# VH-VL binders against q9c0h5r722to879, part 21

Target 1, 158 residues: q9c0h5r722to879
Amino acid sequence: WSSESIKKPMIVTSDRHVKKEACELFKLIQMYMGDRRAKADPLHVALEVATKGWSVQGLRDELYIQLCRQTTENFRLESLARGWELMAICLAFFPPTPKFHSYLEGYIYRHMDPVNDTKGVAISTYAKYCYHKLQKAALTGAKKGLKKPNVEEIRHAK
Below, E stands for the ipSAE of ESMFold2; O stands for the ipSAE of OpenDDE; V2 stands for 0.75 times the mean of E and O plus 0.25 times the DockQ between their complexes.

## First folded at step 9 (VH-VL; framework fv_anetumab)

Design u4 (at its last look DockQ between E and O 0.09; V2 from the best seeds 0.00; counts 0 for: pae E 11.9 > 2, off the site)
Fold by OpenDDE, look of step 9:
Structure u4 (fold): chain C 158 residues (1-158), chain A 121 residues (1-121), chain B 111 residues (1-111)
Amino acid sequence: as target 1 above (158 residues)
Amino acid sequence: QVELVQSGAEVKKPGESLKISCKGSGYSFTYYWIGWVRQAPGKGLEWMGIIWPGDSYTRYSPSFQGQVTISADKSISTAYLQWSSLKASDTAMYYCARLYGYRLYGAFDIWGQGTLVTVSS
Amino acid sequence: DIALTQPASVSGSPGQSITISCTGTSSDVGEYNYVSWYQQHPGKAPKLMIYDVSNRPSGVSNRFSGSKSGNTASLTISGLQAEDEADYYCSSYTDSGTLYVFGGGTKLTVL
């Protein structure tokens, strides 16, 4: 977990668009998690995050690794819960790439043990749900269709 | 000790408004979902909805959407269930319960004692 | 409202083992491992007995166990005692309707 912004993508990439969007994406993640002042309500912030991951395939792995970062050694319980919530929301719309699948799967799996739950927050329960969503998303792929994610879908996924 | 304490029994007439309460103690009220469950006399359990006290995010069962309002005041660790206009069919026992987990993916591990609402002309 | 299917009633003698079934669909019980079981005595609030298909909360007797096969979850009570006489409800999340649903309930009678 970091309270500071990232200056470059966490995953090495040659894609200039991904490089540009990665820092902004991280800020949005921080906003949703409550670690940064939000310019919009959390629901719309989540929508923007999900839309970026949905529309830019090269940004998906970056998105998930950023979520992993922000949910690791995060002692802010509200923030931590929202981080996992955002992960679940994103998994409802798109999986990581096949190359990154095993990493994310392992990360989620490690958090499925109740022993890792924080005081008052059942992270393991959310992790189990994320695990299931990850497996499902891997089979079905990203949200189909030409329409972008909408607020109602975010509410449903949340 | 972790517990949920609900407000007392209510006797109302059709058309009246009502707001019942559920107060949590012994745990961090902000970090657990609170759900409401209805049980009509001699009938089974019906999930109504849940609320996250931290930001008052609420999710309703389709059957109860627009029929009731769930709210919370985290400053006093209290959740609420209210009707704008009661019907005779609203006669039931109402339970609040703490959800262990996230949203609908967990289980209700702590239950209030229930509030009996009787609506009759 | 969508409800999980439970037998209306089951009975057993003290010391016996009984099983209560909870049948859903591939979109609820079959899809997720979030099945819970609640015990309710007359005039009392429900009590959580099993969560996540097979886990027991602290303080719940090890005579209670849960399992799942396909779209059917099961609550087994071994060494049946008089105090076990109660209504039992299963519950599960349903993805299709974003619902938390309870079964119709099962009345357990100890003979």
Scores: ipSAE 0.030, ipTM 0.672, lowest interface PAE 3.8, mean pLDDT 90
Fold by ESMFold2, look of step 9:
Structure u4 (fold): chain C 158 residues (1-158), chain A 121 residues (1-121), chain B 111 residues (1-111)
Amino acid sequence: as target 1 above (158 residues)
Amino acid sequence: QVELVQSGAEVKKPGESLKISCKGSGYSFTYYWIGWVRQAPGKGLEWMGIIWPGDSYTRYSPSFQGQVTISADKSISTAYLQWSSLKASDTAMYYCARLYGYRLYGAFDIWGQGTLVTVSS
Amino acid sequence: DIALTQPASVSGSPGQSITISCTGTSSDVGEYNYVSWYQQHPGKAPKLMIYDVSNRPSGVSNRFSGSKSGNTASLTISGLQAEDEADYYCSSYTDSGTLYVFGGGTKLTVL
């Protein structure tokens, strides 16, 4: 977990646009999780995150890596819960690439053990839900795109 | 004991409908993908499709899209494969199988015993 | 039609080592570690022997091993025994829109 901005993406890329968008994406994730001040309400912050991942395919793995980072060793319980919630929301709209699928699957799986639960946050319950969403998203979106996110779909994504 | 138990052999005529079953036990049925695999007599294995029993989300091999229906009833831990109109070329052994370790992109670690479907006039 | 190519048959004598190949594309085999191997005796359901290229499930003899080089995965059976006589299928996932694919199969004959 970090409260600071990042200056470069966590995944190696030579695409300057992807590098810039990765840094902006991290700020949005921090805003949704309550680790960075946001003027917009959480629903619209989540919409912007989901829209960026949906529209910029090169950012999808970066988005999920950033969520893994922000849910690892995160002792701010409300932030931690929001991080897993945001992962579930994004998985309703797009999968990671096949190359990254196994990594994200393993990360979520490791958190399904109730030993990882903390007071006030049932991490294993969130992880089980994310695991289901990951499998569904991978099958749905592997070779056909998902629909563009909208506000109503964000409200109904877990 | 983790197992998949399939319904018994079927002898049908062309044009008839058929629904065969695959019942899982000894594990949390809704947390694993179930796949269906065809093996025509003397031939190799051919993947037909997969289902997530928790919400009945399905994906089919292009070769079988529109040819069969895969479904599940999670309340009784059972997946199904069905035809609305059988052809003689549907004569084959049909297996259900479970994906390993809760994972998509896993391997099929548990297999049913198979259901032989014979379609002849 | 089938993305994964296997030899139709291989043979070996008891005690020898044999290798069965499974060749696909970079996207089916080369870039990813999702190759698995199944053993099928006549009249029986397939049995998982190797997953993720080289991992053995519990209960599978260490005489079975898997590897990959380039776009070709290999199943190696050392110390060949009569009960190893069976059909062997490789499989993998693709990013071409086919979720799962089996190779055509290889009949192993123990002489």
Scores: ipSAE 0.008, ipTM 0.554, lowest interface PAE 11.9, mean pLDDT 82
ESMFold2 (binder alone), look of step 9: mean pLDDT 90; pTM 0.937

Design u5 (at its last look DockQ between E and O 0.09; V2 from the best seeds 0.00; counts 0 for: pae E 10.5 > 2, placed apart)
Fold by OpenDDE, look of step 9:
Structure u5 (fold): chain C 158 residues (1-158), chain A 121 residues (1-121), chain B 111 residues (1-111)
Amino acid sequence: as target 1 above (158 residues)
Amino acid sequence: QVELVQSGAEVKKPGESLKISCKGSGYSFTYYWIGWVRQAPGKGLEWMGIIWPGNSYTRYSPSFQGQVTISADKSISTAYLQWSSLKASDTAMYYCARIYGYRLYGAFDIWGQGTLVTVSS
Amino acid sequence: DIALTQPASVSGSPGQSITISCTGTSSDVGSYNYVSWYQQHPGKAPKLMIYDVSNRPSGVSNRFSGSKSGNTASLTISGLQAEDEADYYCSSYTDSGTLYVFGGGTKLTVL
């Protein structure tokens, strides 16, 4: 977990658009988690995050690694819960690439044990939910069609 | 003070079994990955595997998969590395190390002092 | 086993700056910013000097710095001192079937 912004993508990329968007994406994640002053209500922030990941394939692995970062050693209970919630939301719309799948799966799977729960935050519950979403998304792929994510879908994905 | 303390040097013969230990202190043992690293005499570092002590979730390097067993007893903040049947080629210094944070990736920020294992006929 | 490529040895005089390279592939150094550097004195356990390419743990001298370009990470030691003489290992996260990979190590001699 970090309170500071990232200056470059966590995953190296040659895509200039991804490079540019990665830092902004991290800020949005921080906003949703309550670690940064939000520019909008949480649902709309989540929508923006999900939309970015949905529309830009190159951002998906970056998005998930950023979420892993922000849910790692995060002692802010509300922030931590929101981080996992956002992960679940994103997994409802798109999986990571096959290349990154094993990493994310391992990360989520490890957190499924209740022993990982802390100070009343049921991380294991979020992780189990994310695990199911991940498996489903891996099979079906990203949300199909031309319609981008909407607020109602975000709300339902929580 | 955060530290990892490993068991003492071992002298074994080929075919013998061995279990060495790594005890953590000064931090929440169940919330940090513990890795094992091998260093043969005069050679470099080799990653063997990691374990999450909280639930004993393990990952192995392909080179060590099936060759060793990594385990942990969180009740006593101890991780283990064991062989069912030692080989001469297992002669090496073995380090346990903690990974910074809860990350599955990253750097080993705390190291044990190492356990020298010598296997000879 | 796959290993990151390091020079076998480097040397420098006190006060000089030296750089140790660590060359990987697109499966490790080239794709991730999770490169670490370790210092190991004879008969001692490795010590973390740099993590995440360029970050220093608390207590590590600011004479040590890290960078990366392409598939090559670099450790720079400025103002070289006698105590810097040691073996240095780079490491990286990898997605090539294992989680971590170490470099072959570099012996630094202070002249």
Scores: ipSAE 0.013, ipTM 0.603, lowest interface PAE 8.2, mean pLDDT 90
Fold by ESMFold2, look of step 9:
Structure u5 (fold): chain C 158 residues (1-158), chain A 121 residues (1-121), chain B 111 residues (1-111)
Amino acid sequence: as target 1 above (158 residues)
Amino acid sequence: QVELVQSGAEVKKPGESLKISCKGSGYSFTYYWIGWVRQAPGKGLEWMGIIWPGNSYTRYSPSFQGQVTISADKSISTAYLQWSSLKASDTAMYYCARIYGYRLYGAFDIWGQGTLVTVSS
Amino acid sequence: DIALTQPASVSGSPGQSITISCTGTSSDVGSYNYVSWYQQHPGKAPKLMIYDVSNRPSGVSNRFSGSKSGNTASLTISGLQAEDEADYYCSSYTDSGTLYVFGGGTKLTVL
């Protein structure tokens, strides 16, 4: 977990579009989780995150590793819950690539054990939900092809 | 302890239907992918498809899409492979197998004993 | 074909080390570490020997090892024993239209 901005993507890339978007994406994740000030309500912040991951295919793995970072050693319980919620929302719209799939799957799996739960946050429940979403997303692909996410779809994804 | 048990050998004629089964025990059936693998007489292993028993989502190898149906009944921890109209070329050993460690792209760690399907006049 | 390439056969004497190759492409072995190896004795189901390129499942002898270089994965069996005589198949994830591909198989004969 970090409260600071990042200056470059966590995944090494030569794609300049991905580099630029990765830093902005991290700020949006922090805003959704309540770790960075935001004017927009959480639903619209989640919409922006999901839209970026959906529209910029090279950003998807970066998005998920940023979520893993922000849910690891995060002792701010509301922030932690929102981080897992955002992961579940994004998995409703697009999978990671096969290259990153095993890392995300392993991360989620390790959190499915109730021993990882904290008072006020049932991490294992979120992780089980994310696991099912990951399996479906990996086989069905990104939701609805070229149609970008909308507010109603975000609301239904949680 | 952990095992997959398949239905017995079948002898069929071309044009007949068939549904063979694969029952899992000793583990949480709905948290693992189940794959089906064909081995024609004297030939190697061919991946046919997979199913997530938790929601019955399936994906087929292109070679088997439309040729066979993979399904599951999670209430009895059983996956199925079925044909609506068998061909002589369907004669083969059919295995079900579990994917290791909850991973979609993982190895097949537990195999059923196989079901021999013979299709001849 | 969209199959991984293995030698049709390989042989060795008891106590020797042998290596079975499995050559794919950048769409499978070259780009992913989802390579596995299976042993199959006549009339038996396959048995997982190696997963994720080089990991052994519980109960598999340390005489079996796996590696990868470029588009080629390798299974090495050291201290060859009579019971190692079997067919060996490699497998990998592929992004070329199917999720999994198998190699054609290699018959190992212990002389």
Scores: ipSAE 0.007, ipTM 0.601, lowest interface PAE 10.5, mean pLDDT 84
ESMFold2 (binder alone), look of step 9: mean pLDDT 91; pTM 0.938

## First folded at step 10 (VH-VL; framework fv_anetumab)

Design v1 (at its last look DockQ between E and O 0.26; V2 from the best seeds 0.00; counts 0 for: pae E 10.3 > 2)
Fold by OpenDDE, look of step 10:
Structure v1 (fold): chain C 158 residues (1-158), chain A 121 residues (1-121), chain B 111 residues (1-111)
Amino acid sequence: as target 1 above (158 residues)
Amino acid sequence: QVELVQSGAEVKKPGESLKISCKGSGYSFTSYWIGWVRQAPGKGLEWMGIIWPGDSYTRYSPSFQGQVTISADKSISTAYLQWSSLKASDTAMYYCARIYGYRLYGAFDIWGQGTLVTVSS
Amino acid sequence: DIALTQPASVSGSPGQSITISCTGTSSDVGSYNYVSWYQQHPGKAPKLMIYDVSNRPSGVSNRFSGSKSGNTASLTISGLQAEDEADYYCSSYTDSGTLWVFGGGTKLTVL
């Protein structure tokens, strides 16, 4: 977890668009998690995050690794919970790439045991939910069609 | 050696309650999903549900939702399948099985020997 | 509930190759590579023979192989032996409201 912004993508990429969007994406994640002042309500912030990941394939792994970062050694319980919530939301719309699947799967798996829960936050419950969403998304792929994610879908994905 | 050992055969009457068990050994019991599968006499396999023994998180087949209860006691590496009120149609062999790896949609790689449940008047 | 379709029975002579089909829909076999096959001898628990369409667990004979085309998965047993006589079940992930679905089973007789 970091309170500071990132200066470059966390993944290795040559995609200029991904490089450009990665830092902004991280800020949005921080906004949703409550670690940064938000420009909009959390629901719309989540929608923006999900829309970016949905529309830009190269940004998906970056998005998930950023979420892993922000949910690792995060002692801010509300922030931590919201980070996992955001992960679940994103997984409802798109999976990581096959290359990154095992990493994310392992990360989620390690958090499924209640022994890893923090006081007041049942991370294992979030993790199990994410695990299910990940497996489902990996099988079905990203949200199909031309219609972008909407607020109602975000609300349902939580 | 990795194995699942189930409780013995049961003979019951309609309306009676029943709880059968499945004990795992030779592996980390809380690191794998356990599923239950029904096989009526002379019939095929039917998935009933799964449980994550670590915190007893469960998922049921729609056909068995509300009909049975799956539970676990991780302290003794045991999973359970129970009925509040048995029916004659519950007569079947019941298997517990472990899902390989940590993928939710994986295959069942380790099976118990089965528990025969006979329900008759 | 949906079910996977298998032939009720197949037979072959020792040394021959036989194939058991497992036909599903676009909601299961046709869309996902999460097909598994199980062998069950009379009075015994099922045994995993193939997973993820074509992978063999450790200890399973290389005479068993799996494949998939369209909505149909196939189990092939080469060099048929007497001990192969058993019931065989296919399974697949399904998005129709349940996680797994099994086929009806196929009885393999070795002549």
Scores: ipSAE 0.015, ipTM 0.610, lowest interface PAE 8.0, mean pLDDT 91
Fold by ESMFold2, look of step 10:
Structure v1 (fold): chain C 158 residues (1-158), chain A 121 residues (1-121), chain B 111 residues (1-111)
Amino acid sequence: as target 1 above (158 residues)
Amino acid sequence: QVELVQSGAEVKKPGESLKISCKGSGYSFTSYWIGWVRQAPGKGLEWMGIIWPGDSYTRYSPSFQGQVTISADKSISTAYLQWSSLKASDTAMYYCARIYGYRLYGAFDIWGQGTLVTVSS
Amino acid sequence: DIALTQPASVSGSPGQSITISCTGTSSDVGSYNYVSWYQQHPGKAPKLMIYDVSNRPSGVSNRFSGSKSGNTASLTISGLQAEDEADYYCSSYTDSGTLWVFGGGTKLTVL
């Protein structure tokens, strides 16, 4: 977990568009989790995160590793819960690449044991939701069609 | 112990229906994918489809889409493979298998003993 | 249609080491580390010997090892024993809609 900005993506890339988008993604993740001041309500922040991952395939793995970072060693309990919630939301719209799937699946799986639960945060319950969503997303692929995710789809994905 | 136990061998005629079963024990049946694999006489292995028994979500190999139905009854920890109208070319050994751990792209780690289906006039 | 290529047969004497190849493409073995190997004795179900290229499940002898180079995965069996005589299949994740592709199988004969 970090309260600070990042200047470069977690995953090495030479693509300047991906580099810029990775830094903006991290800010949005922090805003959704309540670790950075936001101008928009959480639902619209989640919508922007999901839209970026849906529309920019090269950003999907970066998005998930940033979520793993922000849910690891995070002692701010509401922030931690919202980080897992955002992971579940994004998995409703797109999977990671097959290359990254094993890492994310392993991360989620090791959090499914109730031993990982903390005071008032049932991490294992969130992890179980994410596990099921990851498996289904890998089989069905990303959301299809011309329309980006909308607010009602985000509500349903929670 | 973790195991998958399949129903017994079947001898059928073309046009008949058939439903074979695969019962899991010793693990949380609803927490793992179950796959079906065909092995025609003298041939290799060919996966047919998978099911998530927790909600019965299925995915079929393109070669088998519309040819068989995969289902599960989680209350009795049992998956099924069903034909509505058998053909002679359906003669094969059919295995059910569990997909390893949390890995959808992974390996089949536990196999049933197989169900031999023979379809002849 | 996108099948992994294995030799039809391989043989060795007790105590020798042998290697079975499994050649795919950049769409499967070349790009992904989701290669597994199965042993099948006649009339029996397959048994998982290696997963994720080189990992052994609990209860599988360390005489079995796996590796990969480029588009080719390999199963190596050291110290051949009579009970190793069986058919061996590889499999891999593939970018195609099938999710998995299997090799055609290799018959291992001991002595």
Scores: ipSAE 0.008, ipTM 0.604, lowest interface PAE 10.3, mean pLDDT 85
ESMFold2 (binder alone), look of step 10: mean pLDDT 91; pTM 0.932

Design v2 (at its last look DockQ between E and O 0.04; V2 from the best seeds 0.00; counts 0 for: pae E 15.4 > 2, unsure alone 73.8 < 75, grease 20.8 > 18.9, off the site)
Fold by OpenDDE, look of step 10:
Structure v2 (fold): chain C 158 residues (1-158), chain A 121 residues (1-121), chain B 111 residues (1-111)
Amino acid sequence: as target 1 above (158 residues)
Amino acid sequence: QVELVQSGAEVKKPGESLKISCKGSGYSFTYYWIGWVRQAPGKGLEWMGIIWPGDSYTRYSPSFQGQVTISADKSISTAYLQWSSLKASDTAMYYCARISGYRLYGAFDIWGQGTLVTVSS
Amino acid sequence: DIALTQPASVSGSPGQSITISCTGTSSDVGSYYYVSWYQQHPGKAPKLMIYDVSNRPSGVSNRFSGSKSGNTASLTISGLQAEDEADYYCSSYTDSGTLWVFGGGTKLTVL
């Protein structure tokens, strides 16, 4: 977990668009988690995050690794919970790439152990939910069609 | 030991209903997809559909959509395949198989022993 | 939809190396989609031999290997043994309406 913004993508990429969007994406994640002042209500912030990941495949792995970062050694319980919630939301719309799938799956799986639960936050419950979403998304793929994610879908995804 | 055990062979007549079962053991049943695969006598393998036992979410092959129903009872780690009205052409071996959710992507890593369904007048 | 084509049959003598091809209708086979291979002895359930083009599950002999070039995936069996006589099916996972497609199967005869 970091309270500071990132200066470059967390994953190695040659994609200029991903490089450009990665820092903004991280800020949005921080906004949703409550670690940064938000420009909009949480649902709209989540929508923006989900839309970026949905529309730009190259940002998906970056998005998920950023979420992994922000849910690791995060002692802010509300922030931590919201990070996992955002992960679940994103997984409802798109999986990581096949290359990154194993990493994310392993990360989620490890957190399914109740030993990872903290006072007031059942991380294992969030992780189980994310695991379910990941497995579904892996087989069903990203949201199909030309219509972008909407607020109602975000609401149902968390 | 991880295994899938299917119900026994069935002999039916056209028009009859049928529900066969696939019971998982040795693993967390609700954390893996279960698929059904048909194999007509002397023919190849055909994917029919899948189910997520955790919430009974299903996907069907277009060829089998509306022709069969896949369901699950997670309380007893069992998946089902059922017909409302059998046809002679439904005569086949039916396999259930687990889709590994961990590192084995897009593959059926554990198979049931198969259930032979014979439909004849 | 994706279709996978296999030779109907292949044969080899003990100790030889044989290859079974699996050709898809597009180059997407095995790249975005995962290719797997299954062995099926008469009267038995299929057994996973290769997943994700070239990976062997635990317990599968290292005589079995998988590869892909273009839109063709291949299963190679080295040091052919009598017990290898079986039907072999390739499969591709897809993100389309038909999530799994199987090849027509190949009968391997050990002479």
Scores: ipSAE 0.421, ipTM 0.812, lowest interface PAE 1.5, mean pLDDT 92
Fold by ESMFold2, look of step 10:
Structure v2 (fold): chain C 158 residues (1-158), chain A 121 residues (1-121), chain B 111 residues (1-111)
Amino acid sequence: as target 1 above (158 residues)
Amino acid sequence: QVELVQSGAEVKKPGESLKISCKGSGYSFTYYWIGWVRQAPGKGLEWMGIIWPGDSYTRYSPSFQGQVTISADKSISTAYLQWSSLKASDTAMYYCARISGYRLYGAFDIWGQGTLVTVSS
Amino acid sequence: DIALTQPASVSGSPGQSITISCTGTSSDVGSYYYVSWYQQHPGKAPKLMIYDVSNRPSGVSNRFSGSKSGNTASLTISGLQAEDEADYYCSSYTDSGTLWVFGGGTKLTVL
């Protein structure tokens, strides 16, 4: 977990647009988790994150790696819970690539054991929801259609 | 045990300076906004401004812009409210409060005990 | 600019239900968001009772409930008890040149 900005994406890429979007994405994730101040409420921040991942296919693995980073060794209970919540929200709209699927599945699976739960945060429950959403997303693919995610869909993706 | 502990009551004369404090404990001080609220004798609550202690970003109510200074020292988990020149009309109770913007949608969830400031000749 | 208007006082007998209103006033019928309610006993700091219109923090009695209809938020106290006698303030975020505003306060008297 980190309170700082990042200057480079977690995944090495030569695509300059992906590099720029990855840094902006990390700020949005921090804002949703309450680790960076934001003027917008959490629902609209989550909407922007989900829209970026839905719109920019090359960003999807980076998005999930950033969420893994921010939920690892995170001792801020509110932030930790919101990080898992955001992972579940994004998995409602798009999967990682097949190449990254195994790593994300393994990460989620390791957290499904209740031994990982902390006071006030049932991490294993969040991980179980993420697991089910990941399996569904892998089978159905990204949300179909031309319309971007909207606020109502984000509200229901919890 | 999450709490905000404010400095003690002050009796001052017009024209004097004053800096009162608000120390947070039992939580990560730099991850929450701190707001200051004024309550004149017999009157209601009035929002003065807020600070993000992590980088000292501040915003003031238009009614208080230029009249007070809000600051913080994150190394000792303390926020401050300052006057360079007190007026009799500054006589009031001053509260600091923690703002849980994301989890409680901007509610003031933890309040200090208040600092009574009396300004009289 | 949004002002939050509350009645100056309300009263009720033990066991009754009472409601305190909080109405936004503006020529634009400005919306207010993130309504919260605070209880303040004499000489004490305010205490958060309701956040985001209708949510109750842990440890607050379920006799306290909140709602909103149009431009008016309401705090309802059922089964009124002597210790409920206090001042009550609503607060909200505004779209004008300020982040937050408090209502003028309502003195609740338990008869």
Scores: ipSAE 0.000, ipTM 0.508, lowest interface PAE 15.4, mean pLDDT 81
ESMFold2 (binder alone), look of step 10: mean pLDDT 88; pTM 0.916

